# Designs tried in a protein design chat: VHH binders against EKC/KEOPS complex subunit cgi121 (cgi121). Part 8

Target 1, 174 residues: EKC/KEOPS complex subunit cgi121 (cgi121), of Schizosaccharomyces pombe (q9p7j3)
Amino acid sequence: MILPLFPETQVHVFVYENVSNCAAIHEQLISQNPIYDYAFLDAATILYKKQVYSAIIRALEDRRDEQMKTKTIHSEVILSLSPKTEISSAFRQFSMTKKSKNIVVVKIDSKLTEEEEFERLDKLVEGNRVEFSDEELQKLIDFKVLKKNYKLDPSTLENPLASILSSIALRGYS
Short names: E, the ipSAE of ESMFold2; O, the ipSAE of OpenDDE; V2, 0.75 times the mean of E and O plus 0.25 times the DockQ between their complexes.

## First folded at step 18 (VHH; framework vhh_5c3l_4)

Design r2 (from o2 with A33S S106E; at its last look DockQ between E and O 0.70; V2 from the best seeds 0.00; counts 0 for: pae E 10.5 > 2, unsure alone 62.2 < 65)
Fold by OpenDDE, look of step 18:
Structure r2 (fold): chain B 174 residues (1-174), chain A 121 residues (1-121)
Amino acid sequence: as target 1 above (174 residues)
Amino acid sequence: QVQLQESGGGLVQPGGSLRLSCAASGFTFSSYSMSWVRQAPGKGLEVVSDISDSSGSTTYADSVKGRFTISRDNAKNTLYLQMNSLKPEDTAVYYCATEYFWDTDEGFDYRGPGTQVTVSS
């Protein structure tokens, strides 16, 4: 996928359910294994495609403007999902954990087609790939976690997308 | 084996200062962003401050902005937190951690025993 604002950057997003080896993946991330050069998100924290895209765009903007706060573009995507400025808070809120079962995986600057990238990633993730869609994400979301992460209240829960996107866009500007 | 050891805590009066240290081993310290987190009595873990491994950028919780300063010495594998103008509400056990070491919402996979900071008259 090519984002209009970043035509030279290819992005791929994958969704896995019933992942059995999140703990193993997490260990590889801690070890900074380069073959795990992805953003691994807990699907329980993701409700919309636009939420993910918004975070990706924010991360790419930060890179473009040489204002990245984290080490990698993928970690910046994780940070960009958060309304908070603290890096650890963002990872706590949105990053895959050892106990995660469903994940969203983001690849930035891919040189491969979506299918080729999937074949590579599929060697790392032991789970079932599902469509990256609002419909599938809705099945995996934990609304309690979502409400907590974005401080949603009854007035914003009816249409949480606007609040989520605002939180992402306005991080650090409150 | 990842090891973290916090130190420097103690009892101080309001308005006082403390400097916390975190000795890290068992991983490439310079390759990781580091954080200070704290847990006050009856409350959950709160991220206090972060420092990036690459950009050197620092972030702070609103409650500590202007009073706390995070820094690091990669040659010594040590993380620091200078705490000035301490308040009673800063009373907590303070831990150091990295962004990748979260396990659950309840805590980090890797952290030291923590160091107690008590601010009281």
Scores: ipSAE 0.023, ipTM 0.465, lowest interface PAE 4.0, mean pLDDT 90
Fold by ESMFold2, look of step 18:
Structure r2 (fold): chain B 174 residues (1-174), chain A 121 residues (1-121)
Amino acid sequence: as target 1 above (174 residues)
Amino acid sequence: QVQLQESGGGLVQPGGSLRLSCAASGFTFSSYSMSWVRQAPGKGLEVVSDISDSSGSTTYADSVKGRFTISRDNAKNTLYLQMNSLKPEDTAVYYCATEYFWDTDEGFDYRGPGTQVTVSS
């Protein structure tokens, strides 16, 4: 897909459930294997499509403005999900780990159609692809983790979207 | 094999200084941000400081700002923490860690064995 603010940038987002090889993927990410150049997110931390899109937009804005803090646009997406400025905190909170079971995978600057990118990704991930939708994300979220990551209180957990999006937008300005 | 080895801890009086080191191997050290994390007795893990690989930017926990300085030497694959004006509440095991090594909110998949810092009169 193409975000209106970044018409030259093709983005794909995929969701996998029941992933059996997160440890193997994690090893490839540590070795910086270029075949694995995606953002791998733990789906337990993602409730909304807008959460992911807002992080992508923030990362792209920071790249455009020469304000990136991390090495790649994909690592910048992981940082951008966090309400905090610390890189290690963002990765600890949102990145796929060896023990993750469900993941959200983001590809930015893709030169491939969504179907072509999926065919490549599907060779890397041993799991079941599901739709990138709020309905599917809701099935995979851990609300305890969400509350902790964004410091949500009981009054905001009924409709946490605005609180989450403001946290992403306001990172570094409070 | 990813290996992280902390050193430089010890016993020091309040107001004293220590310099911690972390020797890293088995991964491209210069391509990752690095962290010092500590665990006081009976407490959870606290991220003390981060240093990026790309901009050299650093971040500190409020409890250590102005007293601790993180640095790295990418040519030697070594991370450092200079700790000045030490307080009894700085007593903890100190670990170095890197991004993508986290398995939960509270833990690490790849970290060293840690080095004990004890601040006591």
Scores: ipSAE 0.005, ipTM 0.413, lowest interface PAE 10.5, mean pLDDT 85
ESMFold2 (binder alone), look of step 18: mean pLDDT 78; pTM 0.786

## First folded at step 19 (VHH; framework vhh_5c3l_4)

Design s1 (from o2 with D103N T104P S106T; at its last look DockQ between E and O 0.11; V2 from the best seeds 0.00; counts 0 for: pae E 11.3 > 2, placed apart)
Fold by OpenDDE, look of step 19:
Structure s1 (fold): chain B 174 residues (1-174), chain A 121 residues (1-121)
Amino acid sequence: as target 1 above (174 residues)
Amino acid sequence: QVQLQESGGGLVQPGGSLRLSCAASGFTFSSYAMSWVRQAPGKGLEVVSDISDSSGSTTYADSVKGRFTISRDNAKNTLYLQMNSLKPEDTAVYYCATEYFWNPDTGFDYRGPGTQVTVSS
């Protein structure tokens, strides 16, 4: 897909459930295998599509403004999900781990169609692809983790999206 | 070049105290959060404590809460870890780490050579 604010950048987002090889993927990421040039997120930390898109946009803005804090655009997406400025915190909060079961995969600057990218990614991920939708994300979310990551309280839990987006947008401005 | 050098480790009895220091150079120290991590024999790397680039934001592993205190002196490019009430399970190599580098596992991929902390009777 193309984001209106960044028409030159093609973005793809995929959701996988019941992934059996997260540990293997994680090892490849640690080794910085270029074939795994994606942002691998723990789906347990993602509740909304807009949450992901907001992070992507933030990362792209950082890149545009030459203000990236991380090494790659994909790592910047992970950072952008966090209300905290610390890179380590963001990765601990949102990045796929060896123990992850469900993941959200983001590709920025794709040169492939969505289907082509999926075929490529599908060789790396051993799991079931599901629709990237709020409905599917809601099935995978861990609300305890979500509440912790964004410091949600009973008042904000009624509409957590607003709080999440605000946290992402205001990171580093408090 | 980015350099981190830990010091202050040693042998101490249970209940004792140590103060670790980390001298940082090669990057704008004050612009980055810093961490202490440790690795015990046969165990993986564990984040002990984090401190943000700005003062006042600290985090601690549950195992060290109330006993350890992380601090920094940006003017000296130095990170500190005050360790009180040390326990045998605190025995590990302690590393200073920075968010200047990132790692998808730990959030950082650069740390110093480490300093050995041994808590034993």
Scores: ipSAE 0.017, ipTM 0.288, lowest interface PAE 7.5, mean pLDDT 90
Fold by ESMFold2, look of step 19:
Structure s1 (fold): chain B 174 residues (1-174), chain A 121 residues (1-121)
Amino acid sequence: as target 1 above (174 residues)
Amino acid sequence: QVQLQESGGGLVQPGGSLRLSCAASGFTFSSYAMSWVRQAPGKGLEVVSDISDSSGSTTYADSVKGRFTISRDNAKNTLYLQMNSLKPEDTAVYYCATEYFWNPDTGFDYRGPGTQVTVSS
């Protein structure tokens, strides 16, 4: 899909549940295997599609402005989910781990259609693809993790979207 | 296999200084952001400082700002932490870690065995 402010940048987002090989994927990410050049997120940290899109937009803005803090656009998406500037905190809180069960996978700068990218990714991920939708994300979220990651209080938990998006947009401006 | 080895810890008096080093091998050191983390007796892990792969961006915990300086030498695959004006509260095991490989069960997938810093009279 095409984001309005970045018309030359094709982005795909996939969601998998019941992933059995996160440890193997994690080993490939450590080795910087270029076949695995995606952002792998723990789905327990993602409640909304807009949460992911806002992080992608922030990462793309930082790339455009030559303000990226991490090596790749995909690692920058992981950082961009965080309300804090601390890189290690962002990876601890949002990245897929060896113990993850459900994941959200982002590809930026794709030269492939969604189906073509899926065919490549499906060879790498041993799990069940589900729709990238608020309905499916809500089934996979851990609200205790979400509340901790974004410091949500009871007044914001009813509709936390604005707080989450503000945290992503304002990181580094405090 | 990723290997990280910390050194430079020891016993110092309050107000003293230490310089920690972390020798890295088994991965492309210049491609990863790096961190120093510490664990005081009976406490959880605290991220002390981060540094980007190019040294262009650094972050510090509030408790160490102005006293500690993170740096790296990508040609030597070495991460450093200069620790000045040490306080008893800085007493901890200090670990060198890479930020991409965090594990929620252990804190970080790849960290060294740590180096003990003890600040006491």
Scores: ipSAE 0.005, ipTM 0.344, lowest interface PAE 11.3, mean pLDDT 84
ESMFold2 (binder alone), look of step 19: mean pLDDT 79; pTM 0.797

Design s2 (from p1 with Y100W W102Y; at its last look DockQ between E and O 0.64; V2 from the best seeds 0.00; counts 0 for: pae E 12.6 > 2)
Fold by ESMFold2, look of step 19:
Structure s2 (fold): chain B 174 residues (1-174), chain A 121 residues (1-121)
Amino acid sequence: as target 1 above (174 residues)
Amino acid sequence: QVQLQESGGGLVQPGGSLRLSCAASGFTFSSYAMSWVRQAPGKGLEVVSDISDSGGSTTYADSVKGRFTISRDNAKNTLYLQMNSLKPEDTAVYYCATEWFYDTDSGFDYRGPGTQVTVSS
């Protein structure tokens, strides 16, 4: 996809369920294998497409403004999902772990079509691709985790999307 | 083989100071943000402080602001935590962790074995 503010930046997002090899993928990520240069997110933390798009936009804005806090644009997406500025906390809360079952995978600055990128990614992930949609994401979310990550209480839960998006957009303004 | 080794813990009286170190090997230390995390007896993990890979950005838990200072020396592959004005509630095992290696479910696979800090008269 192409974001209006970033017309030269091609982005792809994929969702996989029932992934059996997250531990192997995690080993490749810590080895900094360039084949695995994606943002691997735990789908248990993602309820909305807009949540992911907002984190991507925030990461791209921080890159444009020379305000990135992490080494890569993909790690910056993970940080950008967090309402807080603590880097390690953000990765712990949102990144895929060895125990993850379902994942959302983001590629920024892709030079490939969506189908070409999928063919590459499908060699790496042992799981079932599903549509990147709010309907599929709702099946994979852990609401206990979502509530904790964004500090949602009964009054905030009446409009969780707005609270989540505000946390992403306003991070760092105290 | 990623290795993180904490040191510098011990028994100290209230109001005292300790300096923790974490020696890192088996990965490119300067490419990763680092954290200090602590666990008091019978409690969950608390993130004490984070530092960016370059050291240019730091954050602190409210409970330690103004008393603790995180730093790193990328030439020595070492993370530090200067702890001043220690209180009994700071008693915990302190762990260093990295942005991609923190996983409490695996024990110490993604963090060091920890160093005990005990603050008591």
Scores: ipSAE 0.000, ipTM 0.277, lowest interface PAE 12.6, mean pLDDT 84
Fold by OpenDDE, look of step 19:
Structure s2 (fold): chain B 174 residues (1-174), chain A 121 residues (1-121)
Amino acid sequence: as target 1 above (174 residues)
Amino acid sequence: QVQLQESGGGLVQPGGSLRLSCAASGFTFSSYAMSWVRQAPGKGLEVVSDISDSGGSTTYADSVKGRFTISRDNAKNTLYLQMNSLKPEDTAVYYCATEWFYDTDSGFDYRGPGTQVTVSS
């Protein structure tokens, strides 16, 4: 996929459910294994495709402006999902953990087609791939976590997308 | 294995100062953003401050802004936290952590034994 604002950057997003090896993936990330050069998100925290795209765009903007706070573009995507400026808070809120079961995987600067990228990633993730859609994400979301992460109340829960996007966009401006 | 060892805690009066240190090993320290977190009695883990891999960017919790300063020496694999104008509500065990070492249930996956900071008159 190509984003209109970043035509030179190819992005792929995948969703996995019932993943059994998140702990192993986590260890590989810590060891900085280059094969695991992705953003691994906890699917329990993601409700919309636009939420993910908004975070990706924010991360790319940060990179463009040389304002990245984290080590990699993928970790910056994780940070960009959060309304908080603290890196550790963002990771705690949105990053895959050793105990995660469902994940969203983002690849930035891909040189491969979506199918080729999936074949590579499928060797790393032991789970079932599902479609990257709002319908599938809604099946995996934990609304308690979502409400906590974005401080949603009954009024904003009627249209949480607007609140989520605003939170992402306004991070660091309050 | 990843190892973190905090030091520099102690008992101080309100308005006092402390400087915490964290010795890191078992991973490429200079490649990761680092964080200070704390846990007060009966409370969960709270983020105190973050610093980027190069040290060029820092963030702070609202409760410590203007009082605490995070820094790092990548050549020494050491993280620091200068704490000034300490308050009783700063009383907690302080830990250091990295951007990759998080768990939603247990908190942070990797941290040292922590160092106790007690602010009391």
Scores: ipSAE 0.025, ipTM 0.482, lowest interface PAE 4.3, mean pLDDT 89
ESMFold2 (binder alone), look of step 19: mean pLDDT 80; pTM 0.802

## First folded at step 20 (VHH; framework vhh_5c3l_4)

Design t1 (from p1 with S54Y T104Y; at its last look DockQ between E and O 0.68; V2 from the best seeds 0.00; counts 0 for: pae E 9.5 > 2, grease 26.2 > 24.2)
Fold by OpenDDE, look of step 20:
Structure t1 (fold): chain B 174 residues (1-174), chain A 121 residues (1-121)
Amino acid sequence: as target 1 above (174 residues)
Amino acid sequence: QVQLQESGGGLVQPGGSLRLSCAASGFTFSSYAMSWVRQAPGKGLEVVSDISDYGGSTTYADSVKGRFTISRDNAKNTLYLQMNSLKPEDTAVYYCATEYFWDYDSGFDYRGPGTQVTVSS
């Protein structure tokens, strides 16, 4: 996938359900194993493709402007999902945990095709790949978590996309 | 094995100051952003402040902005939190942690025993 605003940057997003080895993946991330150079998100916190895209764009903008707050572009994607500025808060809100079952995986600066990247990632993730779509994401979302993460109220809960995107875009501008 | 040990807490009067330290071992300290979190009685964990791996970027909770300063010495594998103008609402157990050393349900997986900060007249 190529983003219009960043034509030289290839991005891939994958969704896995029923992942059995999130704990093992988490340990590799802690150990900073370079082959796990992805953003691993808890699918329970993701409702829309545009939510993920917006976070990716925000992270890429931060990198472009030399304003990254985290060490890697993938960690910056995680941060960019959050309305909060605290790095640890963002990770607690959106990052894959040892107990996660469904995940969204983001790759920035890929040199491979989507299929090639999938083959590579499939060696790391023990789960079932599903389509990256709003329909599939909706099946995996925890609305309680979503509501908490973005402080959604009854007036915005029926169509929270605008609120989510605003939170992402306006992080740090409060 | 990841080990974190917080220190520097104590009893202070409102308006007082404390400096917390966190000794880290068992991982490449300089490669990780670090955070201070706290848990007040009857409340959940709250992120107080975090600092990037190289120390060039810091963030603060709104409740502590202008009063607290986070810093680090990578050569000593130590994280610091300078707390000035302390308030009773700052009373909590303070922990240090990384962005990856957490569990959503139970809190941070890798943390020390914490250090008690009590602000009271």
Scores: ipSAE 0.146, ipTM 0.575, lowest interface PAE 2.6, mean pLDDT 90
Fold by ESMFold2, look of step 20:
Structure t1 (fold): chain B 174 residues (1-174), chain A 121 residues (1-121)
Amino acid sequence: as target 1 above (174 residues)
Amino acid sequence: QVQLQESGGGLVQPGGSLRLSCAASGFTFSSYAMSWVRQAPGKGLEVVSDISDYGGSTTYADSVKGRFTISRDNAKNTLYLQMNSLKPEDTAVYYCATEYFWDYDSGFDYRGPGTQVTVSS
């Protein structure tokens, strides 16, 4: 997929459920194995496609403007999901962990078609691919986690999308 | 095997200073952002400070801003926290952590034993 604001940048997003090898993937991320250069997100924290796209756009804007805080564009996506500026907090709250069961995987700057990227990723992830859609994401979300991560209260719970997107877009401007 | 070892805590009077160290091994230290987190008696974990892998980007909790300074020496695989103008509310066990090693659910897999800081007369 190509985002209108970044027409030269190919992005793919995949969703897996019932992943059995998150601990092994996590060890590869710690080892900085370049084959695993993706953003691995815990699907329990993702309710909307637009949540993911907004984080991608924010990360790409920060790269364009030379304002990135983390080493890679993929780690910057994880930071960009958070309303806070602290790197460790963002990873603790949104990144795949050893205990994750369902994940969202983002590849930025892909040189491959979606299906070619999927074939590569499918060798790495032991789980069932599902569609990247609001319908599938809603099945995997943990609303208690979402509410905590974005500080949602009764007024924002009525329209959580706008509150979440504002948190991503306005991080650092308090 | 990932290992983190905190040191440098102790008993200090209000207004005093301490320098904490965290020795890291079992991973490529220079590739990861690092944090100091603390747990005061009867309270939850608070992220005190965060530092990027290259050392140039830092953040601080409001409660410590201007008094604490995080730094790192990537050649020695060591993270530091300089704590000045210490207050009784800084009393806590201090831990070092990183973006992929802090398992919030278990709390123990990727953090060391911590180092106790006690600020009192």
Scores: ipSAE 0.006, ipTM 0.430, lowest interface PAE 9.5, mean pLDDT 84
ESMFold2 (binder alone), look of step 20: mean pLDDT 81; pTM 0.819

Design t2 (from p1 with S54Y T98V; at its last look DockQ between E and O 0.45; V2 from the best seeds 0.00; counts 0 for: pae E 12.0 > 2)
Fold by OpenDDE, look of step 20:
Structure t2 (fold): chain B 174 residues (1-174), chain A 121 residues (1-121)
Amino acid sequence: as target 1 above (174 residues)
Amino acid sequence: QVQLQESGGGLVQPGGSLRLSCAASGFTFSSYAMSWVRQAPGKGLEVVSDISDYGGSTTYADSVKGRFTISRDNAKNTLYLQMNSLKPEDTAVYYCAVEYFWDTDSGFDYRGPGTQVTVSS
């Protein structure tokens, strides 16, 4: 996928359910294995495709503006999902954990087709790939976690997308 | 193996100062953003401050802005937290944490034993 405002940057997003090796993936991330150069998100925290895209765009904007707070563009995507400015808070809110079962995986600056990227990623993730769609994401979401992460209330719960996008876009501007 | 060891805590009066240190080993310290988190009695973990890998970016919780300063010495694999104008509500066990080194919603997986900070008259 090519984003209109970032035509030189190819992005791929994958969703996996019933992942059995999140702990192993997490250890590889700790060891900074370059093969695991992705953003690994807990699917329980993601409700919309636009939520993910907005975070990607925010991260790319931060990189463009030389305002990244994290080491990599992928870690910046994780940060960008959060309404909070604290890096650890963002990772606590949205990052894959050792105990995660369903994940969303984001690749920035891919030089491969979606299928080629999937073939590589499939060697790393032991789970079932599902479609990256709002329908599939809705099956994996934990609404309690979502409400907590974005401080959603009854007035915003009917259509939380606007609130989520605003939180992402306006992080650090409160 | 990742190891973290906090130090510098103690008992201080309101308005006092402390400087915490965190000795890190078992990973490439300079490659990771680091954080200070704390847990007050009866409360959950709270992120206090973050610092980027080379110290070019810092963030602070609203409750500590203007009073606390996070810094790091990558050559010494050490993280610091200068705490000034301490308040009783700052009383907590303080931990250092790494960007990816959290396990559950309840806490961080890779942290030291923590250091107790008590602010009391």
Scores: ipSAE 0.022, ipTM 0.390, lowest interface PAE 5.4, mean pLDDT 90
Fold by ESMFold2, look of step 20:
Structure t2 (fold): chain B 174 residues (1-174), chain A 121 residues (1-121)
Amino acid sequence: as target 1 above (174 residues)
Amino acid sequence: QVQLQESGGGLVQPGGSLRLSCAASGFTFSSYAMSWVRQAPGKGLEVVSDISDYGGSTTYADSVKGRFTISRDNAKNTLYLQMNSLKPEDTAVYYCAVEYFWDTDSGFDYRGPGTQVTVSS
């Protein structure tokens, strides 16, 4: 898709459930294999589409304004999900790990259609694609992880969106 | 394969100093932020310090600020932690860890085996 603020930048977001090879993917990311140039997020940390889009927008704004703190736009998306500035903290909290079961995958600056990008990604990920929707994300979230990542009060976890977006905004703007 | 090996731990009296080292191989060390993480007996993991890939940005836990200094030598693929004014509560196993982590509740997949620091009289 194309975000209104960035009309020349094509973005694709995919969600996979029941992924069996996260350990293999993780090793390729650390090896900086260019075939794996995506942001791989642990779906246990993502409750809303708006979390992901807000992080993408912040990463693109920082790139436009020459304020990026990480080496790639995809790593900047991971940082942008975090309420904290620390790069290591953001990756620890939001990035796919070897133990992840479900993932959200972001491609920025794609020159491919969604289906073409899916065909490439599907060769890398051993799992089942599901729709990128709040309904599907809600099935995959781990609320204990979400609470820790955004310091959410347990009494307000029924509708945490405003708290999450506010936490993201405290580090900067969305 | 990512390999990390900590060294430099030991038994030290309160007020003493230690310098921890972490030798890294199997990945491009200079491309990743690194962390020191510790686990005191019977406690969970605590992030002690982070350092950016270029070495200019550092962060410290409040409990160690002013006493510990993280640094790195990208030419030698080595991460360091200078630990001064050591206290008994600094007693822990100290791990170095690479930017990509397993998860926050169980530990760091890309960490070394750790080095024991014991501060006791």
Scores: ipSAE 0.000, ipTM 0.288, lowest interface PAE 12.0, mean pLDDT 83
ESMFold2 (binder alone), look of step 20: mean pLDDT 80; pTM 0.810

